# VHH binders against q2ydc9, part 19

Target 1, 344 residues: q2ydc9
Amino acid sequence: MASESAGPAELGFVEAAPSWRLRSEQFPSKVGGRPAWLSAAGLPGPPELACPLCGRPMAFLLQVYAPLPGRADAFHRCLFLFCCRTPPCCCGLRVFRNQLPRQNDFYSYEPPSEDPPSETGESVYLHLKSGAHLCRVCGCSGPKRCSRCHKAHYCSKEHQSLDWRLGHKQACAQTDNLDNIVPDHNFLFPEFEIVIETEDEIMPEVVERDDESEIIGTMGEAHEEELESMAKHESKEDRIFRKFKTKISLEPEQILRYGRGIAPLWISGENTPKEKDIPDCPCGAKRLFEFQVMPQLLNYLKADRLGRSVDWGVLAIFTCAESCKLGIGYTEEFVWKQDITDAA
Key: E = the ipSAE of ESMFold2; O = the ipSAE of OpenDDE; V2 = 0.75 times the mean of E and O plus 0.25 times the DockQ between their complexes.

## First folded at step 4 (VHH)

Design x8 (framework vhh_8k46_1)
Fold by ESMFold2-Fast, scan of step 4:
Structure x8 (fold): chain B 344 residues (1-344), chain A 125 residues (1-125)
Amino acid sequence: as target 1 above (344 residues)
Amino acid sequence: AVQLQASGGGFVQPGGSLRLSCAASGFTFSSYAMGWFRQAPGKEREFVSAISGSGGSTYYADSVKGRFTISRDNSKNTVYLQMNSLRAEDTATYYCAKDSGYKRGFGPTYAMDYWGQGTQVTVSS
């Protein structure tokens, strides 16, 4: 990788989109709703999608479509981020990576049409080409089946109970296409397409290494007032926040910054990961930064009907440097949460 | 059908300059990243440079960084490679390429599915 220059960061923005553009066949980057799964096989199971802190099913937050150049095994590549929505927890986070070669069991070898398909309805597809059933509430793997109708599937007892109360009890025996008729469970985040724009870097070399500043000691007698004046210079914390604020001010609606292998943009100098805090991939490779979720996204998730239960300053996603393929399934990657402090 | 026609190669002395052009047809040009690759005699094909569909992102191999500039004119369906301070080591057949055409994702793309005809660059005294 040292043989190639990194470009400027790419920014993600949310836009309303018709449902057909957010289906798996369109390889979307998107926020909210149900996951648009890439591989129809090897989906993470209910234990893998349970909050690591409270054990309850997590909600889908976003996915980014990020193929790797030159890699036949990563011709299609997607990252899926999940978060806990269960108060008082709301702290659990998990991220998964999936990759496919161009020739695969799920998608055409040729690019999809840019025109709307003949079927553009908002029907929910809860069955994958692999034969896997998806949960009626969250769209994740649903191995648990309704004992009465045998048509509704669920990831957990919690989601089965939620769906039963909100309409399935009345509809259980009445429809042959039950999985295409789903109520609003108030569990999913609002759904948006993520649109990509390249950040214009108008100030090259604006990022200076403050940690490498040479400290010239006082080689002569210095007046105490001069030393006191020097102590009032901008703090490291103030510099970090200023850099963050400057980058945000260029495009304040950015909800995501993407740059595989670049340095993350932190909101403060506190609660940043050290190398030892970032686990190596099970394949043996180091993990590197791939993208971060900006606090601006929270404004789109905390609509009146959802309440204000999730929070972060920055979510930084780190992935296997080799983007390894461990089987046909979804590989768990690493997410670091930096909370808002005095710098926000 | 996708067609890519590379041109602008020739003979130059070390330190000279050349501008390569790649005229594209058969697809929505602004929706696809474009790249330049080269192959010297007895060597494997290597990446030189790439540019996003909008032109907002550019990428360069370390060996050409600071000397070569990639650009595109979406109104003319053409991608360019301006080569300055040419060295004997830059002698190769240069190929332009189009990315795979699937939905644009995050990150640079070098997953090329169409390759144009090459144009020969020879740097010799």
Scores: ipSAE 0.450, ipTM 0.743, lowest interface PAE 0.9, mean pLDDT 79

Design x9 (framework vhh_8k46_1)
Fold by ESMFold2-Fast, scan of step 4:
Structure x9 (fold): chain B 344 residues (1-344), chain A 126 residues (1-126)
Amino acid sequence: as target 1 above (344 residues)
Amino acid sequence: AVQLQASGGGFVQPGGSLRLSCAASGFTFSSYAMGWFRQAPGKEREFVSAISGSGGSTYYADSVKGRFTISRDNSKNTVYLQMNSLRAEDTATYYCAAHPYKRGFGPYLPSQYDYWGQGTQVTVSS
């Protein structure tokens, strides 16, 4: 919306954080673990969080807290990305947007405290302020209830069976501490906070402009001949990959680039979306680029104990240009995967 | 009591420089994004610059980008605006403001701010 938002990307980096900083009331951007849901109402159900290809529950990948400052209805705003972890599939991806006005039914009008709360332990919160229950394995909507204890909830029979085998069978009669005795199911990705840094505006812009100025500018005959020879041998693919490498080399640990309405940074010219490949929002608005997940994130997700994970070059997330509110909860947006197979 | 005290304004020739400061008290400074706004005679208040609570993200209006630099010192509860290459159209009363955004992606330009400082006048004239 703001005509003055043309600028460099914001970069996301992962850092270890205490569990309390990653709870919903802290409005985190985070990788892995369970989703820190924004609205307690209108959560995606198990069908919306099932892989569209294999039907199995998807794993939470990351969330980005990205409010729209000019919008009263998007004072709090978060994007939630999910991916399929089930071999041989591992191809399903879904992204959801949720937004709230500052005055809402779930959070204080005042900003959250920076001080650690008195409840500074490893705690798993498996119920929301609305009274909705979350799956004990994945933290997504859990409409299925354990018929014996009526205290454990699950999104699917698969997660119920997994939890039963790994601890709930023994703990079913000990309901006093179910939220605090959740086993490691080896389903969730490792959990990290995403911290933000603005990309260096001056140095990368100057380097890029100098290249273009030297190529486009009118110079002496000998100098022009040298530049003409260089330009003649540089393919479009070479330019795309050089730009990608240059942007990554500035901050190699970046796992995410955020820039609502800017052009995505592609690893290659192959498997990029055409305008027709990006669906318009059901509200009638176009979708625009909002953020992308960089291949560096894969290094944090392929832990030895997990064995297998999704592989990508870039994941590009496109959202409604109007950031509309269709329905009363989480709105599905669009994700495009650019494969890494030819870009190693 | 919450207080934001802006200072550093004055008279300067075109092409000159000024450094504005905003000293904050009465709230947890690092929990708030800080912004600078200005209001010129006969015009509405406009955004100038903002900085996240950690200082990791900065934002600028197109009219000041490359000329102004925002920074903060959380140990001193102070936000700064370094203004270089000043122009006649930069003449305005400059206000600092505190917003509860602290850790989000995107510019901290909400329709509402929690705390506003007293203005400091900047006049760029020959």
Scores: ipSAE 0.160, ipTM 0.591, lowest interface PAE 3.9, mean pLDDT 79

Design y1 (framework vhh_8fcz_2)
Fold by ESMFold2-Fast, scan of step 4:
Structure y1 (fold): chain B 344 residues (1-344), chain A 124 residues (1-124)
Amino acid sequence: as target 1 above (344 residues)
Amino acid sequence: QVQLVESGGGLVQPGGSLRLSCAASGFTFSSYAMNWVRQPPGKGLEWVSGISGSGGSTTYADSVEGRFTIIRDNDKKMVYLQMTSLKTEDTAVYYCATGPYKRGFGPTYAFDYEGQGTQVTVSS
């Protein structure tokens, strides 16, 4: 009917996947590990990937592959979400959008092979076709180079020091195997594929309405049970929390909800953004809701390993309504955090 | 190179039927959703119908639901649009289209179309 359909929400779930399925050429939606960058050029630099609150390098949280129908310039389109893992802070969040037309400098015009490649091992790709080097620790842009071997690259002095202590000191002399020798730095989140399921494929529920009024009148023929029910009025806060719980209970394993232009599902009425709180895109367009990260994701990140410092109720991602393209670079979008404690 | 070749269009009277065909090549057909989109004279592209790679799920625009049926044959690498109860408003060039190479979040229709399309004219 409409080329710009705003149907029911799509739900994201995590599944274990072989490493080859999560490479950039497969256009993955995924949690954790290193980013599977879309454009090999114009990557966010270390300043853009530093926590806005503490200045330390942020960790990659997830990416979603979300092309736009009818848009030649958004044939491939990805959103990349980063968060701070530093225990004294853990509050910084940044999200970036990148998009490409079908004909581009990085990917074939034809679809990629769906068969496993002959080499299916856990290869770490630290160099892109653009000539850009990636940090050995985090997989983000790595302009700093090891002065001894000239082959290891880093985003920051912090990651260079971390890698030196945990592995590079021993590996520095074996430069021909350097790309295959990457230790566990305890910095990356566990890696999973995000698989998509449409909410309307789950048994349909009666739509809850926030605008329903109190029962004002009474009728003599109504049941006692019915009369009591009709006389009760639920607070707006109680309605919001009940709606959230109902939607989660249908699929408790959902780690994200996607619906460009729909209303976000909030855990409470506290700390929700007003229009003024959502900045306009630098291109001049308004931003609209695109997807949200659900608290269920925290269970897959092994919060204990993170020192229990990463926490949220809902992360809501807002993107340029025009999905503007200002070259081949990564455009910063907007993320709003609603904490679990706001639901108390 | 991905190629999609549409056929089966023509002139038909209101209330009539047509079956459109699309022959696909250059990709693993069964792994990709297929869509039909149309462009009425002097207007933009309008999404008509979609079918999943397996053929297990189909979707339709409200304007054609109950009148059109999308079908695929993965062995022959063909997608079809069976049109019934045609209206003058259905007059358009019809294109078959793949979405992006992999299903992502959001609608996947009308991203890409190939070939010349096939003209459907509904007139008395």
Scores: ipSAE 0.461, ipTM 0.769, lowest interface PAE 0.9, mean pLDDT 79

Design y2 (framework vhh_8fcz_2; at its last look DockQ between E and O 0.38; V2 from the best seeds 0.36)
Fold by ESMFold2-Fast, scan of step 4:
Structure y2 (fold): chain B 344 residues (1-344), chain A 123 residues (1-123)
Amino acid sequence: as target 1 above (344 residues)
Amino acid sequence: QVQLVESGGGLVQPGGSLRLSCAASGFTFSSYAMNWVRQPPGKGLEWVSGISGSGGSTTYADSVEGRFTIIRDNDKKMVYLQMTSLKTEDTAVYYCARDYKRGFGPTYAFDYEGQGTQVTVSS
């Protein structure tokens, strides 16, 4: 597991961004939309992107760009999180890691420019440099081809049928404009860039203590004896929840906490993983905590509506401690879902 | 060929000021963010400050905020670090660094660093 002596977490926040900033060559951390794949080869196939519980295609939730600078083989490194959006399921989760050396077949050796490219159009890019075709609905690998036009590609019959109903039947007859006209299938999450801020491990604790002291001081009408008589011995559960609430209160808009090897921040003491619940990497290495998704993200996904909503307290992502090169392309890692506990 | 050349370091007394300079060449300077990082004696690299390619956005480590100012001159292809109210803890070799795309993880993992300039804050 994570070391208690590890440094402070980095926080992720969502911001609107022009579409060109969220393309693969910009190495984005992002929420929603279609995945900005890292390697153009070795993409997870439709079976790997099907919900493990209901078998339906999963929706892309977010990706985190998290290179390991000491590793030549992990100069570019990205984690991709997918979730099930199919009611009544909405429970399946999968996460994949991909990494590339600086010199590779897909990207410039030089860093991406901060200037907008000449072609800033809002076109949907459905073809990769490897020659792989992406699903017109979800942007995942699309090995299925429309039998009429042979130009539209899909991950599944479900997405092919969805696109057909919402416009492809008409567009199939006008094949030369196919890539320019992609309807809103109401399948993808809203798209945002994730921006990074460092959480000061010391300063938030000091600020919290000062704020608590000042608040109590200004509320001099409350008797000290009355406050103490209301005080109860804090249980482990109460301490965990209080710590969670305190950390969230410092930056309430945080949708993500990152800290490779640190301890996860749990919403409760219930449904936390034990060591045996976290599988070792197939390479033989242990997995360690890398990042977690906070409940605040749900507010940006429009996912708080009943009947088709995904929900969680915390999603904790664990990755190979060695960030191994096992396999070619995308390696599946481990995600643990902790829901909000409703105790009796 | 990308090249970054730092200058302006030296010996200064506590409470003093120094201005570090970094001359960049070999790339389209205005298109990339620039950073200052430092390495105190016997310690690892510590990120100090960053500035966007346009100069419109700046960020600072908590330890230097309010004391240091990062600025750039894109016409001259220069980035500067104006240091005031220097403390003995600011003693370090200071490096100018060009960003690759920064992700989650260590903030001092840059794609290119210059040769450094020594800053010593002592009486």
Scores: ipSAE 0.531, ipTM 0.769, lowest interface PAE 0.8, mean pLDDT 81
Fold by ESMFold2, look of step 5:
Structure y2 (fold): chain B 344 residues (1-344), chain A 123 residues (1-123)
Amino acid sequence: as target 1 above (344 residues)
Amino acid sequence: QVQLVESGGGLVQPGGSLRLSCAASGFTFSSYAMNWVRQPPGKGLEWVSGISGSGGSTTYADSVEGRFTIIRDNDKKMVYLQMTSLKTEDTAVYYCARDYKRGFGPTYAFDYEGQGTQVTVSS
């Protein structure tokens, strides 16, 4: 009857990497920078990448390469997470899944090279093989174009104005060099590779506090009873947070926990979803937990320069249990934000 | 040059046993996880089993768990698949594959595959 549970969790960590390792043909898991799109066709458009709360363009947060070994149509599979970093909102989130068979129109059937390219150019290519153009600011689909050079593309008027002000006005007459002249718009998050460690390489947590016989009384009964009484006053929220800390304790710098079908590791008992809060996939399948983004990632994002910034306790990503393909490209999935609150 | 050579396939009756072998050369064998994948007639590739570079960790597809055993010998640069209790659904060309752990979850994004060896389960 019931299927076996999912395998052990895998942990993600931030590491600096050379730019060539973060290109699409290397199938990276990465934080920040521009998306390394998987399928070059069917990208989410500007409406799909507008913040669902404030309507402004969202920033790429991270992508996860997560193929499914028993599925020929998901030999390659990526999840792309976007967040609003525009004050005063900074709250909206969207996540998309894309997958390809091994034989496809975009990538070699053969594995990517392990050797660094001998080329020294640091060009940012903003034109996909499908003919799709990418926004110079954010790297998302950019259907708007500069009417002067006809080469610079944007997702929105906001990003067109920003790029004009910060460099494109000067660079517009230099159309053959646009890829090499992209200023810092202070919009993209810092770029890192996500490196992977399986949790099986981490010592299991040891929670041996429940045995009353472990506590010996050198002093009389009053001391023992007082200590045990104080321990019994731990709130449910304190127990949940303690379990969170214990679970991560061997690798406290993890920024991501991956395990398709495992239980999420919540930071508190508040602001967690019930089953009705997780919508079914449009194909009819349930969504299951796939990965969570840990609060430790916030330390790498440098979001505090603008005052108000992104914030979360945990971001939990839920995806179609069938990993179905709806439409022609990227499929929107579900993200739950567990906030940290200072409730009175 | 990286080379993987499979052998040990054949015709066997349901309930029978076979042992597949894969000889590896051209790379530091112990540094890579190895896998068996199979291609049933007219179907795509299906992952069967994997083993870590050290040999300390093994994994199996649900359809073969308890019936197949993956083994490696790093001194001889060999990986084996011991198959028992074979079923007609196990009929396929079997390939060994060198794997980089690329991305989260088990992967079929294998670096190299051998030429394959045919296993036919029929009475």
Scores: ipSAE 0.387, ipTM 0.734, lowest interface PAE 1.5, mean pLDDT 81
Fold by OpenDDE, look of step 5:
Structure y2 (fold): chain B 344 residues (1-344), chain A 123 residues (1-123)
Amino acid sequence: as target 1 above (344 residues)
Amino acid sequence: QVQLVESGGGLVQPGGSLRLSCAASGFTFSSYAMNWVRQPPGKGLEWVSGISGSGGSTTYADSVEGRFTIIRDNDKKMVYLQMTSLKTEDTAVYYCARDYKRGFGPTYAFDYEGQGTQVTVSS
């Protein structure tokens, strides 16, 4: 067992990118928009992408492309995180893992080109190469179709109704242009590329303890040390928060911390998962921490426009230690949500 | 076009040191993890070391752990392999190899390698 020396976490940042860079063929790590699905087969269906709390369709939040070295079956590997945007709920979270070998039916064996494609058309893909239909609103599996044009697909009646109100009613009669204009349904999060950087190791300032042991024994310093020690009763909570704040201060725009098997960076000591709180993978393996989503991402999601907005302190994602392949589809992993406790 | 050019190989005595260099061009260098691989005489290709795009994460084969150090300079688009305590079994053609993909962590799968540089460790 190679003790993966818990190297520094890899940090994710959001950057604007052209749409072509965020397509499936580019194997992106990204925030918002439509999912860049990895496998075109076995997509999670509407039931799997429904909020476990309110039952409404969840929105795609982000995906992380994270291959596993030495794993032929996980040459391509991606994690997809979804969240509920439906007020008042806004609490549902689900994460799915998908992986492919290098040789597969969907992608070239050769690496993708770094050059922009000649066809710059911002065409929203409404279907996968496999022929699977995607919802016009959310970009997820769309098994429902418009009864009139039979070309528009939806994950739910809700999204169908939404699209109908926002322009499909008019476009439905004009079948030739249906694929070219998808209106903004105000459902998708803003789209960004996740750019990866390494966390700078804070070289411990060698506090040169100047051992100037001047034993100035004056009685007054004992009271200040006791008062400082009493004042320094930094609660465990305060220490955790200080650690969090210190790490964030080094790279304040970080939206993601990645490190398979490392300890998560918690914002508080409250509502932290114990080992028993992390369910094992259905394959029998434990789930390990892989990455966390930072509260800074909320600033980019512009979620404030919706009454009760999506909110979290930290989202911690735990994945199968074996990265098992449960069938041909997407495997659900585990998300822990740590909320920001209003310091009373 | 992607180009990788290795240099710094040579003849060295056991226990000696060499520093290999790889000059990269034709791609966004910092976006890719980089690797060193080697091919000993009459043997297949062996992975030696990898470094993440940012340079913050490094990995080594067990056979070279503690002896070799991989570093990169993204400004110069260079990858280096500092080799110390060289052994006769380290004799090989060394190749710089680009990781296949952009992502979190190195994949240790390479899509492109240079022409290689010969390292010979002999008494």
Scores: ipSAE 0.315, ipTM 0.697, lowest interface PAE 1.4, mean pLDDT 87
ESMFold2 (binder alone), look of step 5: mean pLDDT 83; pTM 0.855

Design y3 (framework vhh_8fcz_2)
Fold by ESMFold2-Fast, scan of step 4:
Structure y3 (fold): chain B 344 residues (1-344), chain A 125 residues (1-125)
Amino acid sequence: as target 1 above (344 residues)
Amino acid sequence: QVQLVESGGGLVQPGGSLRLSCAASGFTFSSYAMNWVRQPPGKGLEWVSGISGSGGSTTYADSVEGRFTIIRDNDKKMVYLQMTSLKTEDTAVYYCARDYSRGFGTKSDYAFDYEGQGTQVTVSS
């Protein structure tokens, strides 16, 4: 039931970038660090950013800047993915969409400048133009205020306690530069820009089967009878995994595949969502596939820092087919997790 | 100041060839995907072709696939459209366009920031 995509998938890759390029006014797609929020108003609150399984604050995983052409209300559009980092859970996931018209209260009508701003330092900005305060640990909405200094803000008691132990206790009485002095809490993922390339149309040697029209790449040469013998012994599951491996082998460093309305690329035939498993948007529209996170991203996250790593085969993100604007802020969308164990 | 200046258009016979050029200035050229879009007489804008910032990936509209080739020279800050086997249906004003930001899914004219008057291509006998 998905609308046909206009072409091949777009691939996301991680690159190191200067901190100023990952700020909200640059409209970044990025991994890790703190969210570069789009709208300064209507941020998801602490309950919406708590893990649905264990209730602990989730960590920001990535954001994808994905405007909708021809939609005045979605000239700027960004998807924000969060995951649980708290052992033994590490399973909770949430995704949010935000969009703005070109003329808005937060950003210039003109495209962002490619010249570095005069202020390019490592300063952390924890205040938004809406008056919202951000948590010193995670950069999410921070309505809880330090009772002593009234200058540090937090999403939760857990992050307040974490910051207190790692530096704020000694800095609490400091009157200046508090916003510029933020320690590493070992909670955030490493930060990278996501750069976009279109998937190559040129494939290695194509082998088609009578029972399906899938393109199957071959590595190295084998006699025709030997290739046919090997193909005859492949199960449906083996063919699905081989298709996945073939697509990954073209660009092994891809951490993300984007294609609004295309079919997701699954690591196995098990634990794939059926239509009934994908809830409709509260606006009444169906959801469609927008992007997926590849297992390659795990190599960049230094997830062993928490003793137990987050893990997935594929994360598939589904969004409102109408990209509706039900509220004034961030709209929760749907994420489906297919684990690596499903491929065994 | 972001500027895109198109050139190379003209009158050609069906089956002929043209090379369009676009000179870019005022931004970090290699950081942006570049596109060619066209507007046929009496019609809306139509996306024609795109090339990634590195030049490693190219995409084409079905109507021009196999006939047009998009290339870029990041050192010279130029993007080109090599047009072969031209048809009367290719008659249009051609614009080069920058992605507004480095966003996913932005292959349409609606997401592009472009400047200049374009270059007229007329394919007629």
Scores: ipSAE 0.421, ipTM 0.750, lowest interface PAE 1.0, mean pLDDT 79

Design y4 (framework vhh_8fcz_2)
Fold by ESMFold2-Fast, scan of step 4:
Structure y4 (fold): chain B 344 residues (1-344), chain A 124 residues (1-124)
Amino acid sequence: as target 1 above (344 residues)
Amino acid sequence: QVQLVESGGGLVQPGGSLRLSCAASGFTFSSYAMNWVRQPPGKGLEWVSGISGSGGSTTYADSVEGRFTIIRDNDKKMVYLQMTSLKTEDTAVYYCAKGPYKRGFGDTHEYDYEGQGTQVTVSS
């Protein structure tokens, strides 16, 4: 274990923010909209951003800016989570990690100004400094281009057709700047900033003992022995759910919990990953827990308008324990979905 | 340019107290986590304590938990380290350190330090 100190978890909450604050140079943590990519090069391509279950383009769900202390190669570090929102699937998930040293080809060595820029327009930037073009619908890599105007780019034929119907057909026939103005395609999730708060120490975490662990020092007063006896009659499932409810009740609006290397907070004892279910990183390192998405986020996504939508109990994100750097590109990590169990 | 100026160190007996101060300039102070880092004689840098930009969250190394308190005054652009029950092991040069960029998720150990430091000596 790299960290022997048990710090409190960091909690994520959603807040409205102006668009300039959610741009890449501000290193945001955010929900929805288009990804605020970190590296301008080595973006995941359309195959990596297609749903592994149905093959349709996935929607950007959220990103978490999570630099690693003491690591020069992870001075900037961000995790990007994508999900399928195409009925009847809505089940596919992928997560990517990107990291940069402080001295890099994309960002100033010094931090950006925290004052609003002189131009605060609602512009959408669809061309990166690397020369990469972004899809006009989703903001992911867009290698396909409109054969008529050669100015609009797309990740897929599906997004090209969607944009065509919603305005590009008319705009394509006119000489105009298409980079900064795009219609609402009803594909992106609503956009919010994720703000961070550390979990309060007023309610210290009670470590759950293994059911089979040796009981040391449980001899005591008569009433203390009685309380211990009552606790022994509680099922493991009841303990897990009670711990979950207690942690949520402290801050009901939390949409994520961050704690690299801590144990995930599960909603139930069912459909939790075993060690064998979490693949090792291609670099050879084990993966460890980094953050989880709470069911509260679903209330902000409004994704259930037409039929089956995205759904989860919790999403747990596991990343390379060494946070390996395999060039400037985006490295796929692992996500586990625990669904809500209906107990009849 | 970013400037961090530490003060308040000195010689103290075991069990004594000191308050260290750090004056910051050249950046939007309230947007960055601030840290205290120390370097004992002949040893490497050791992280001591951190405080969030708003001051609402604090963290401490196990070795100082319960003895040190980190505080900030955003109006004055100051961060402080109140040290009590000092031990000989606390002898070090103490540096005030700015977090790298706006704080993301993770612990508070990552920092930029630019001050000259202030010497704390706790005699046996």
Scores: ipSAE 0.254, ipTM 0.584, lowest interface PAE 2.2, mean pLDDT 79

